# VH-VL binders against q1lvf0r505to673: the designs that were tried, part 2

Target 1, 169 residues: q1lvf0r505to673
Amino acid sequence: RDDEGWKGKQRDDSSVPVQWSPSSGEISLISEDYFPIYFVAPDKFLHNQLLSYGQNLTLNFRIQRHDARLSAEDVVLEGSGLRVAVPLIAQGNSYPGEETQTFVFRLHDTTDYPWRPTIKHADFQKLLYNLTSIMIRGTYSAQSAGYLDNVSLVTARRGPGTPARWVEK

## First folded at step 1 (VH-VL)

Design m06 (framework fv_masavibart)
Fold by ESMFold2-Fast, scan of step 1:
Structure m06 (fold): chain C 169 residues (1-169), chain A 122 residues (1-122), chain B 110 residues (1-110)
Amino acid sequence: as target 1 above (169 residues)
Amino acid sequence: QVQLVESGGGVVQPGRSLRLSCAASGFTFSSYAMYWVRQAPGKGLEWVAVISYDGSNKYYADSVKGRFTISRDNSKNTLYLQMNSLRTEDTAVYYCARGEDYYDSSGYFDYWGQGTLVTVSS
Amino acid sequence: QSALTQPASVSGSPGQSITISCTGTSSDVGGYNYVSWYQQHPGKAPKLMIYDVSKRPSGVSNRFSGSKSGNTASLTISGLQSEDEADYYCSSYAGSDNWVFGGGTKLTVL
């Protein structure tokens, strides 16, 4: 049973089952064709995340096949009627492979590692203030699988650092 | 602004070959899957071929398999369709069309060129 | 022969609403939510009007809407204008890296 509440979803909003592996601590999505399937974050990652502005979304990810096909929208954030996305390799991240890697995405509107489309500082904060969706692409080729675990979203206060939010048990 | 301009159409006899080109501008050509779609005079649209963003994967409609070859040159922002063993039923306006980023076509053609007419007749 | 079935023609008067159907099978329209609609004026290239069943590209009027029920997708045009007079084509992903089109529907604004 996946009590974390992660769901699978295709671009057209059709639902896809998420598998859970207790031995590896991973959730997975399986594809039949090359159209992407996304992991959709549960409610505990959503709503007022303004304190996460300038902080990291971090995840551990691996794929079954090394012939991955990347997209401009591998990681997607939606909130307050706004939508921004990045390729999985954005912000200095490595190309995915069969070995688990840590992927790090800064929640900021900087030009150095931009979320696209580029939105104003105030709009990025507005998006996070009412975060309605976080989607992470799970499948990157036909007849393949992707594996996700250890998703965290760091929050900050006026001083330095706060405890992260986790998907692990 | 996105632009796609086809060229290379003309009149050819059955059994001959013809090569079509599509010049792309206004977007990062190397990031998109590209399509060829045709339309016979007074008839409907028919998908012909698709090529992935990097040219590594190519798929064809059954009606053209073994006769047509899709290719691209990302350094020149140009898409090609090599048409061999042409038949009278290949007579059509051929459109270049843009798909989705990094090979992921969500099943739609978002921008189309003006088309180039290919007439196969004796 | 087209893989998807559309009525050959449909007509309406300015200000009215019309609906164009697009019927396939469980291996295309019914099996995927990847239906798109295209408008084509005589002598012009097709223009994307709807994608992913119901989504509009930037710049397409809110008068155009899409839906799907089972194996049938529909394009609805409200508040008909003379400029809407055109041929309309549906398309669907059909699996195995294959795409199919409907036969087209001629819309006449009376």
Scores: ipSAE 0.011, ipTM 0.563, lowest interface PAE 8.9, mean pLDDT 85

Design m08 (framework fv_masavibart)
Fold by ESMFold2-Fast, scan of step 1:
Structure m08 (fold): chain C 169 residues (1-169), chain A 121 residues (1-121), chain B 110 residues (1-110)
Amino acid sequence: as target 1 above (169 residues)
Amino acid sequence: QVQLVESGGGVVQPGRSLRLSCAASGFTFSSYAMYWVRQAPGKGLEWVAVISYDGSNKYYADSVKGRFTISRDNSKNTLYLQMNSLRTEDTAVYYCAKEYYDILTGSFDYWGQGTLVTVSS
Amino acid sequence: QSALTQPASVSGSPGQSITISCTGTSSDVGGYDYVSWYQQHPGKAPKLMIYDVSNRPSGVSNRFSGSKSGNTASLTISGLQSEDEADYYCSSYTSSDTLVFGGGTKLTVL
């Protein structure tokens, strides 16, 4: 019932249904084949996210089948005409499994955190300043499902005369 | 289906100019960076130039800087390479190639069949 | 000359596995995960086999795999077949926003 505004889409931008599981508090996508199907973040994660630069995007994720086939574009950020992506296992994350795992992606342009392409810091900051899309690949095998929960985007806050502080969105 | 077709190759004397064209079809040309890559007869691949999706950024190999100019016309789905002050070492098959992603990474998912440029007196 | 070092040739028998190395510096192969591998048959345009170090485009056999350790990227071809006989080139993005290729490796299937 409550997908919290998350949408599903295929690579050709056609819409796919997002399912809600009240008992587990997860949203899910179901695949018929191997082609990527993505969870698309609602507006509350988008727009000016410049203060999330150098901070983490975190998500809880699990799959129905253990035979996951990853791609280079499992997590995708778009903004200001720019696009970057990583495989789900990037930055030290483990392979997805049937048990829920937390996946952590740092929003930074250094070689230690390889968003593709490695764009200059100024361009990564421009992307975050006008973030138009966050997509998370939802299925990793044919005839299977993926389950997503607890997506958070950390951002900084500034007060008069105080250092920046970080709060989850 | 994605297709890239080069034209404009031929035989020219050293010091002259030549303009290559690459006609693109089967994808949204204005969304991708485009590359020129050359290969001298019997030799390896050498990157020549790249142009961003909107034409605002251009990068060149040191061997062609100041002599070659890459450009594009997104309304015509066409990529160009203007080659000035040609040298015998510029003799090669010139390929146009498409960037894999919507931004620069240096990976080429599609290549044209190439056009031969021979610089000889 | 090429900026990335590959062996000039490599050979194997059908069914064998072979590995081709591609060695650069911390300003190209070691600094970025934008290593690609291309296959070129005589008289043909190159074909993308591997991108971003280890990823395969749709339609490329899983007999082809890529990896990287430090400043060296590797292409491994398992279960060698006669059709694999070709020239193989690595390429890498650089810290100067340029691209460099390896010198190429001629694979002979004996």
Scores: ipSAE 0.000, ipTM 0.480, lowest interface PAE 16.0, mean pLDDT 83

Design m09 (framework fv_masavibart)
Fold by ESMFold2-Fast, scan of step 1:
Structure m09 (fold): chain C 169 residues (1-169), chain A 120 residues (1-120), chain B 110 residues (1-110)
Amino acid sequence: as target 1 above (169 residues)
Amino acid sequence: QVQLVESGGGVVQPGRSLRLSCAASGFTFSDYGMYWVRQAPGKGLEWVAVISYDGSNKYYADSVKGRFTISRDNSKNTLYLQMNSLRTEDTAVYYCARDRGYSYGLFDYWGQGTLVTVSS
Amino acid sequence: QSALTQPASVSGSPGQSITISCTGTSSDVGGYNYVSWYQQHPGKAPKLMIYEVSKRPSGVSNRFSGSKSGNTASLTISGLQSEDEADYYCSSYAGSYTWVFGGGTKLTVL
């Protein structure tokens, strides 16, 4: 199995290797220092995602160390020259731990722990119409690892079923 | 409202030591990396040091490495710069600044600065 | 000398546009998309005006815009106003947890 095109990046856009774990079916990032590193979504999650407005970005995530430090920008969306972000615990999600948890983020401008900075309904839709980046912070402490699996971006549609794009184990 | 207030500057002789403080308020101090940046009279800005959110990692400009030590006390929301073996070329206004989080090289909020004059 | 090259001064009249350049190398401006610009009025602390090449923080006028081509970043100020008169500094991440600044540009609004 493989990393399905997911990349690892530091804030300065320098590349970090993404590890694939066949035994657990996860991809992982390992931090050597305090600067956070991010999983960067492959092209299959990007571009016209307007029909994802009001739907969920869902991911399975766990960490190596219990001393996680969250930021305002743990999950980041960019598109059409706009950027919004939330901390990992936004919208009632639990703090990360050593056991895998499911994290759910609604792509909506009027929800508990809304995306920041505050943007208007039309601007959020404009961002999703030309989505250029989805980043998920992979490490939350120095000298530690984070593990990601089962990322999906749900798309509303008229007809049979709702299409989803998965990182599969 | 994010606020950073530097203190501890003054006049000091070459070879002596001085400790600067930066008091932070209006944000969760322990979630952010912090910088010290200086500006010599009539000159431009120069990055001095950076410290991680938890104080475990520190990096310095070559001009101050081995002489200056950056530290923080998250329980007091305070950043420090211990300056040893001061030289006349260390004369500058010293600013503390916050790392925005996602972007390297982004000094998103600055304090008012504190003047350090190294002279005999 | 500073690591990044800026013109020492630029000038313009109210209502006009001016552009300030910031030239580095492939190891800083050319290598990363982490260029920021700061405005400094005499006796005051610097204020962030542009980050990540072209993005504006909340509260900064849309008259300020940023761009980059190769090893040169540019700050453009349109509709010049008297309060824009200040020193402007560019900054870039330079790798290995090192940050560099330009020498600064004095903007005069005449």
Scores: ipSAE 0.007, ipTM 0.530, lowest interface PAE 10.7, mean pLDDT 84

Design m10 (framework fv_masavibart)
Fold by ESMFold2-Fast, scan of step 1:
Structure m10 (fold): chain C 169 residues (1-169), chain A 122 residues (1-122), chain B 110 residues (1-110)
Amino acid sequence: as target 1 above (169 residues)
Amino acid sequence: QVQLVESGGGVVQPGRSLRLSCAASGFTFSSYAMYWVRQAPGKGLEWVAVISDDGSNKYYADSVKGRFTISRDNSKNTLYLQMNSLRTEDTAVYYCARGWDSSGYYEAFDIWGQGTLVTVSS
Amino acid sequence: QSALTQPASVSGSPGQSITISCTGTSSDVGGYNYVSWYQQHPGKAPKLMIYDVSNRPSGVSNRFSGSKSGNTASLTISGLQSEDEADYYCSSYTSSSTYVFGGGTKLTVL
C-alpha cells in the first residue's frame, strides 16, 4: 500500500526519506554520496522473534547502478543490548544488480551461518527474544538508489496452547 | 614480514593428481580470503579458485570446476589446491595470493607468492 | 573468452603518458567497482598497482592512476620511466562470484 512503516537512516541516526513506488511495489532509498544508508524495519518485525531462531530472513532487493560496494554491516540485527551483522553476499547470496534478486539470511549462530561478531546460541536467542532493530543497507554507490520488497521473517509454527519458550542448553 | 610460499609443483602425466600447498607467514591468516591464480608459460594470468577466511565459501573458474578443490588449514597457516584429472592445458605456474580483508573477499589480490610450476605432459 | 579485452601492446617515450584500456561487460567491469591492475616484470610474480578502480596501495607511485567509464576501465601511467616496462593485467569481479583477468598488455618504453 505504502512504505508500511519502513524508515531510512544514516549511520549518524539522521533520517532519510523512504520512497514508495506503486508501479513496482517497492520502497527505495536514494544516496548522493557513498556513505551507507539503511532501511529500518517497522515494529511488526520486532520484539519477541524467538520462533525465528534457525529460520530465514528473506528480502527482494535490486540497485539502480550496477557498481555495488559491500560492507561488513549490510544487514544488521539488534536486540537485548546485542548486535550482529553480515555482508549482503553472506551465506551464499549473490551480488546485487539491476534485476531483483532474493537474499536469504539464516538466523543461526553456527559456523555454517556466520554472523559477526560471533555470539553463543543462547545470546542469539536472547537477541531475537527482544529484537529492537533490523537494518538493511539500501544503497551501494554514490548518486544511486536501492529498492526493497517482500521482506519476511520466517517463524516456526506452533499449535494452540503450545507457546514457544526460551531454552538454554 | 608478510610472505606466501608455494610448494608441491612438478611434472605429472595427464589424468593424474597433484596437491599444491601455500605456507603463509607474517599476518593473521584466518582473517583473509585466499586465492589461486595460474599462468601458462608465456601466457596471461588466469584466476583458478578462492576460499573465504573461515573456509566455508569456495568458488572456482569454469575450466577447473569438478576437478580442483581448494581448502585451508587455519591452524597451520596453510592453503591447499587439490588438482585431479590433470590435462596438458593445466600446465602453468600456480600462484598463491592473499585477498583484501573486507569480509566479502571480492577484492584485489594484494600479496602474491613466488609461484610453483606444474607441468602436465606425457 | 574468459579474458577482458586489453590491447596486446602499447609504447611510449620517457616522460610521456600512456593509457591501457580494459573492456568487459555489465556482468564484470560495468557491473562492479572491483577492478584491479597488476604489473609483472619478466620472471617475477605480479604486483598490485591499483585496486577498486582507482585506489593505489601504499608504495605505488602516484604516476599510476585508474578510472572507469561504462564497461571500460583504464590504467594511466604518467611521466613514463624505463622501469615501467612490463606486462600489465586488469582484473574484475564477476556476477558469477568469480574473477576474470584481461589478456595483458606489454608496455615498451622506447
Scores: ipSAE 0.000, ipTM 0.480, lowest interface PAE 14.7, mean pLDDT 83

Design t03 (framework fv_teclistamab)
Fold by ESMFold2-Fast, scan of step 1:
Structure t03 (fold): chain C 169 residues (1-169), chain A 120 residues (1-120), chain B 108 residues (1-108)
Amino acid sequence: as target 1 above (169 residues)
Amino acid sequence: QLQLQESGPGLVKPSETLSLTCTVSGGSISSSSYYWGWIRQPPGKGLEWIGSIYYSGDTYYNPSLKSRVTISVDTSKNQFSLKLSSVTAADTAVYYCARHLDYGDYFDYWGQGTLVTVSS
Amino acid sequence: SYVLTQPPSVSVAPGQTARITCGGNNIGSKNVHWYQQPPGQAPVVVVYDDTDRPSGIPERFSGSNSGNTATLTISRVEAGDEAVYYCQVWDSSSDHWVFGGGTKLTVL
């Protein structure tokens, strides 16, 4: 439970081991090639997240090698048969590095916060109402690693004290 | 800087509806990061949260007051308002409007407060 | 319903350290915020998320939170620190903001 239920997978849905580091409090994925490997969020981040619309998905992330290769689908949301994605550096986020950075992704359907493909307001809310998957790309170079911590999906319903988030235990 | 200002009648008769408005200046109420709330304080007693509103109109009420409370927002006027129905002497209090952070979980800006007395 | 317990009053001499406690069942799993309310004024946040200070709040104000007790510590107390202090949490099980009863800090 050190990994808090987070899993790893490739684009072909094959499983990849997630490692947990007690010294840093991070989970990690290790790559052998350039094919994307994703952290897959546990059930506690999923289902009815409609009240996350207009709020932030935040995460702390760092990479082992500074020569990251980004894609259009580094952060992916799926729900109600719909799918949207953004590059890691979208929405003003900095390029990843060896030092931990906070990445912030606003759940909006406006041009200021572009999720792709372009999604209508009602469809974005429909996706969040039945959220079935959150995936965060964990490796950005061949023969490298990525480290994830402090993932939070904020909701508006019960006030700011009720985010779905990763905890150490 | 951001400023919040309460306004409304300082005297309300028992059984009537207490109505207050909070005017926000120096910042936009149409912010997805913040909620706008009402807190009251009876003379000589502690703080009690009444409820909060998001700019979308979504409301969150103290369960003990929910049947009597309505909070509304007018984004065009940069205001939000409180209505508390069927008031009694127990509703006599200083009423504050305040903003709270979505992620931070605390009230960062408060109005000066307005005393509302419930008396015949 | 979730309840926060504070002592009604704490007295301290100028220059000494005041400690104000906030008791709650498993409060260490919650984020605790502290407000200072000077006489006749609106409350001002002095510590948030257990340990952090807003810009403009002196380093003399600090917080801790573990187990069943959160504590606001005010070192090198000054006459101007005299106020009522409130702790606050969000209780997700009741969807409710909960405030403690307040502690009046008297500086003699």
Scores: ipSAE 0.000, ipTM 0.468, lowest interface PAE 14.9, mean pLDDT 83

Design t06 (framework fv_teclistamab)
Fold by ESMFold2-Fast, scan of step 1:
Structure t06 (fold): chain C 169 residues (1-169), chain A 121 residues (1-121), chain B 108 residues (1-108)
Amino acid sequence: as target 1 above (169 residues)
Amino acid sequence: QLQLQESGPGLVKPSETLSLTCTVSGGSISSSNYYWGWIRQPPGKGLEWIGSIYYSGSTYYNPSLKSRVTISVDTSKNQFSLKLSSVTAADTAVYYCARQEYSSGWDFDYWGQGTLVTVSS
Amino acid sequence: SYVLTQPPSVSVAPGQTARITCGGNNIGSKSVHWYQQPPGQAPVVVVYEDSDRPSGIPERFSGSNSGNTATLTISRVEAGDEAVYYCQVWDSYSDHVVFGGGTKLTVL
């Protein structure tokens, strides 16, 4: 299909084009410099996601260049006036590379799942109850690209006939 | 169709490292939809998960075994492997490799036939 | 550590219905999978995601999951259904696959 409503965004909220690759089934962001640019999730991942508490956000991701520069805010969640973030390698995920790999992030508030700033159980649930933004950093080096596919926000149970929200091929 | 086959020594001495390999055929281990796992079963006992790996090398390990376990993947050979160090008689078990789908709640949809590893002097 | 509790054994006559339970704190909020292990064989998934059946598994096998108990129901039991049945979840707190202790189904 197409970019499925995913958008690209810089830190100053300016838009960045998202590209769709039919041959690989990926969306991509391309950056001329090292300033972070993000994939921004469409509405189908947002709003009341309380049933995703304790479950996984998963994504398939690869980068063009091996010299990735990570940030504390590579994956960002916003909701109910709250914001939390983690580096891409948080929670045991591997360093990104030129080959596609799966990244898994638990939506949990214990010390085993270090979303920052530190957030209490009730506040994490409030954030997920009114999820307004999911952002995934798309580029990790100057003059490079990042490629994203198969983003899934898992609920406690999968709905019949409707997979947890996917980036479609 | 997809097949998984365990291989490695059936007898390991106490304090040594248990090494097993799982060969995947009829499908690619370099699949973005799946993890690949190891499960063991001591004689007459239940199933115990050891750990799971993604083809990029990302792993999850059973916390009770984490200090002794290493799982690795070789995509060029379509294989993944288990090393369990400092073995004792308690590590005697049938060892299974299996494919795991994380997006469906981490179920194991295809299993190898299992290989018995006995830890004895 | 999250724990799944299964009865050690269940006995049923041929043609009757067997019910195997899997108890866990708030297990109804998790996806439960069920595996059949015939004597001397590798496990086979018979129910996944609480109630879905893989292709090739007969309709006699069904699952449910609510509150603190998940149940595997086998209707019109046949001698070939004798096996140990295991339930399984993923515990997101510990990033851990948790298996129940197994229930041996005996067809008398």
Scores: ipSAE 0.000, ipTM 0.482, lowest interface PAE 17.4, mean pLDDT 84

Design t07 (framework fv_teclistamab)
Fold by ESMFold2-Fast, scan of step 1:
Structure t07 (fold): chain C 169 residues (1-169), chain A 122 residues (1-122), chain B 108 residues (1-108)
Amino acid sequence: as target 1 above (169 residues)
Amino acid sequence: QLQLQESGPGLVKPSETLSLTCTVSGGSISSSSYYWGWIRQPPGKGLEWIGSIDYSGSTYYNPSLKSRVTISVDTSKNQFSLKLSSVTAADTAVYYCARLYYDSSGYEFDYWGQGTLVTVSS
Amino acid sequence: SYVLTQPPSVSVAPGQTARITCGGNNIGDKSVHWYQQPPGQAPVVVVYDDSDRPSGIPERFSGSNSGNTATLTISRVEAGDEAVYYCQVWDSSSDHYVFGGGTKLTVL
């Protein structure tokens, strides 16, 4: 496949092209300056994701330059009028580098580094019940690129055939 | 260039609601990279953050003020507003609106309005 | 609740170096921003993200942040630098934008 519906977005909501690399199976965003650009998840990750409460959002990510400038809002979830975010290194994840790493974020209000701003169990579940956006910051330095692959949003078992939502090459 | 301008009554009676509006010009409030905040300064004292809001209406409030504070945003008018209920003399202060840059490793207030003095007296 | 501690005042002669400290538990793990507030004026960012300087701010202003102390350093101090200086962090554990109490820099 290509970009599988993933889009790029900068601060003013203007679109940024997402590039596809068939040789590495990654999508990428390229920056000219240090202002962040986000990967925006396609519709298949959105809407009723209540069964993902307490489960993991995982992604494979690498950067071109080692001088990344992290933010408090590198991974952002929006739904039901609510918004929460974490830095990329939250929940024990390592600082990004030039080699691909797996980043794991638990979708729960009671984690070692909880999503911010602080919301209660019921509100986190309400957010996931009507998920309208997942954004993953793709650029962390000027004149550089970030590379994303294998995004997965896991669901708890409802019964036979409960799906895992996954973006692959 | 970006400008922020506070407006609203300069005198509020005890127990009433303080209402201020910040008008943003030379830039858009709809940017996802910024929060828009209110900071106050009582005469002769330091800066105290009141709360912040983003383009989608997501808010953070100072825990000590949370029960009395409501911040709202109107992207069509390029404005955001503060309501502080049940005011007392302790709420007398210069009130600033400011833009809060939230990307990179921290949050800094990069543009400030000139401030407006609000006096709480009978 | 997270607390930032600043000395209430610092005095320096013109041409000397002023150092204004901002104390906080493990503040070196946070990004510190510094604001200058001249008498009767709105605050202006003079240093952001520990050590970066906004366009238009003189090279005399610099910052550092490690351990439990962040420091704003103003070299070759001028009379026009007289102001109250505030440090500020975002405390993610309390969802709070925390300001220090301010340090009045007097140039005598």
Scores: ipSAE 0.000, ipTM 0.465, lowest interface PAE 19.2, mean pLDDT 83

Design t08 (framework fv_teclistamab)
Fold by ESMFold2-Fast, scan of step 1:
Structure t08 (fold): chain C 169 residues (1-169), chain A 122 residues (1-122), chain B 108 residues (1-108)
Amino acid sequence: as target 1 above (169 residues)
Amino acid sequence: QLQLQESGPGLVKPSETLSLTCTVSGGSISSSSYYWGWIRQPPGKGLEWIGSIYYTGSTYYNPSLKSRVTISVDTSKNQFSLKLSSVTAADTAVYYCAREGYDILTGYFDYWGQGTLVTVSS
Amino acid sequence: SYVLTQPPSVSVAPGQTARITCGGNNIGSKSVHWYQQPPGQAPVVVVYDDSDRPSGIPERFSGSNSGNTATLTISRVEAGDEAVYYCQVWDSSTDHPVFGGGTKLTVL
């Protein structure tokens, strides 16, 4: 397995290399400075994801240092001209650490620590119907790395436990 | 119960280094839920964030001040400190230390020290 | 760099409602925090995460945040509310807090 099409980007849209670790099966981003770098999801997670409404986006994540400077925009969804975001610890998730944790984000307009800006049912469904971007912040400390694996976007049509994730060819 | 107290010289000469310490009492600085920050306020002006530190030593600095700022932490003394080099009259301000939450917060400052005025003058 | 815009001053009579705005591009996508700084004192957080209040802050302080404008609302204003109010967000692109310029609330 390689990086499976995942990209690394800064907020100014400049590209950052994504590294793949054969030993752990993780992809990683490494920061040299204070600016956050995001993992950008490949095409297989995008487009018509309407059946993911009310389901979960899940990811396994860990950091090199056991600290992290969080943001309101750690997980970002874009689609149909709309944009919403949440902090990594939103919706009961634990603070990241050196041990791998599973982070779970419900794709719904009514949830604890809701997606921002405030979005209503119909607009959330419009966003998911034409999902153009999923970004997951990968760097949380200067001069350190973040590691991502097992990203899943669950859909009701394919069963609640059936993820849209990397597949070997 | 939690209290933060700034200490250090109130007068610094131009081109020298401004040095302040924040002492934390009533709570541990070695907490995964919090960063510890420095904010300043020039007379009659607004608030300017200088930087923050995590108890493990990880630092984040205001880009406009980064070349002159060093923040350090001493967990054995429950303190964190600020050094600002090559000061000028523009660095005259009240300096605050503050706790910055990240456990259930998105980077707000929930406890502040009383502030200490530092004047840069010959 | 991200910029927050606040009006420099707002005046209200005792018992009236004061509304202090904080403008920023897509500020509704960020969590907004509000600080009260009485004359000669350290700032105190009065609203965090758009609309939550710390313990000890009266219910007459409330917040909202949507689109390009966040608002701090102070109902039944008292003379003791006279202070400079600052809004603050976290700028995810630079990984640091950004403060507004402050609004002086004068209670006439």
Scores: ipSAE 0.000, ipTM 0.505, lowest interface PAE 14.8, mean pLDDT 84

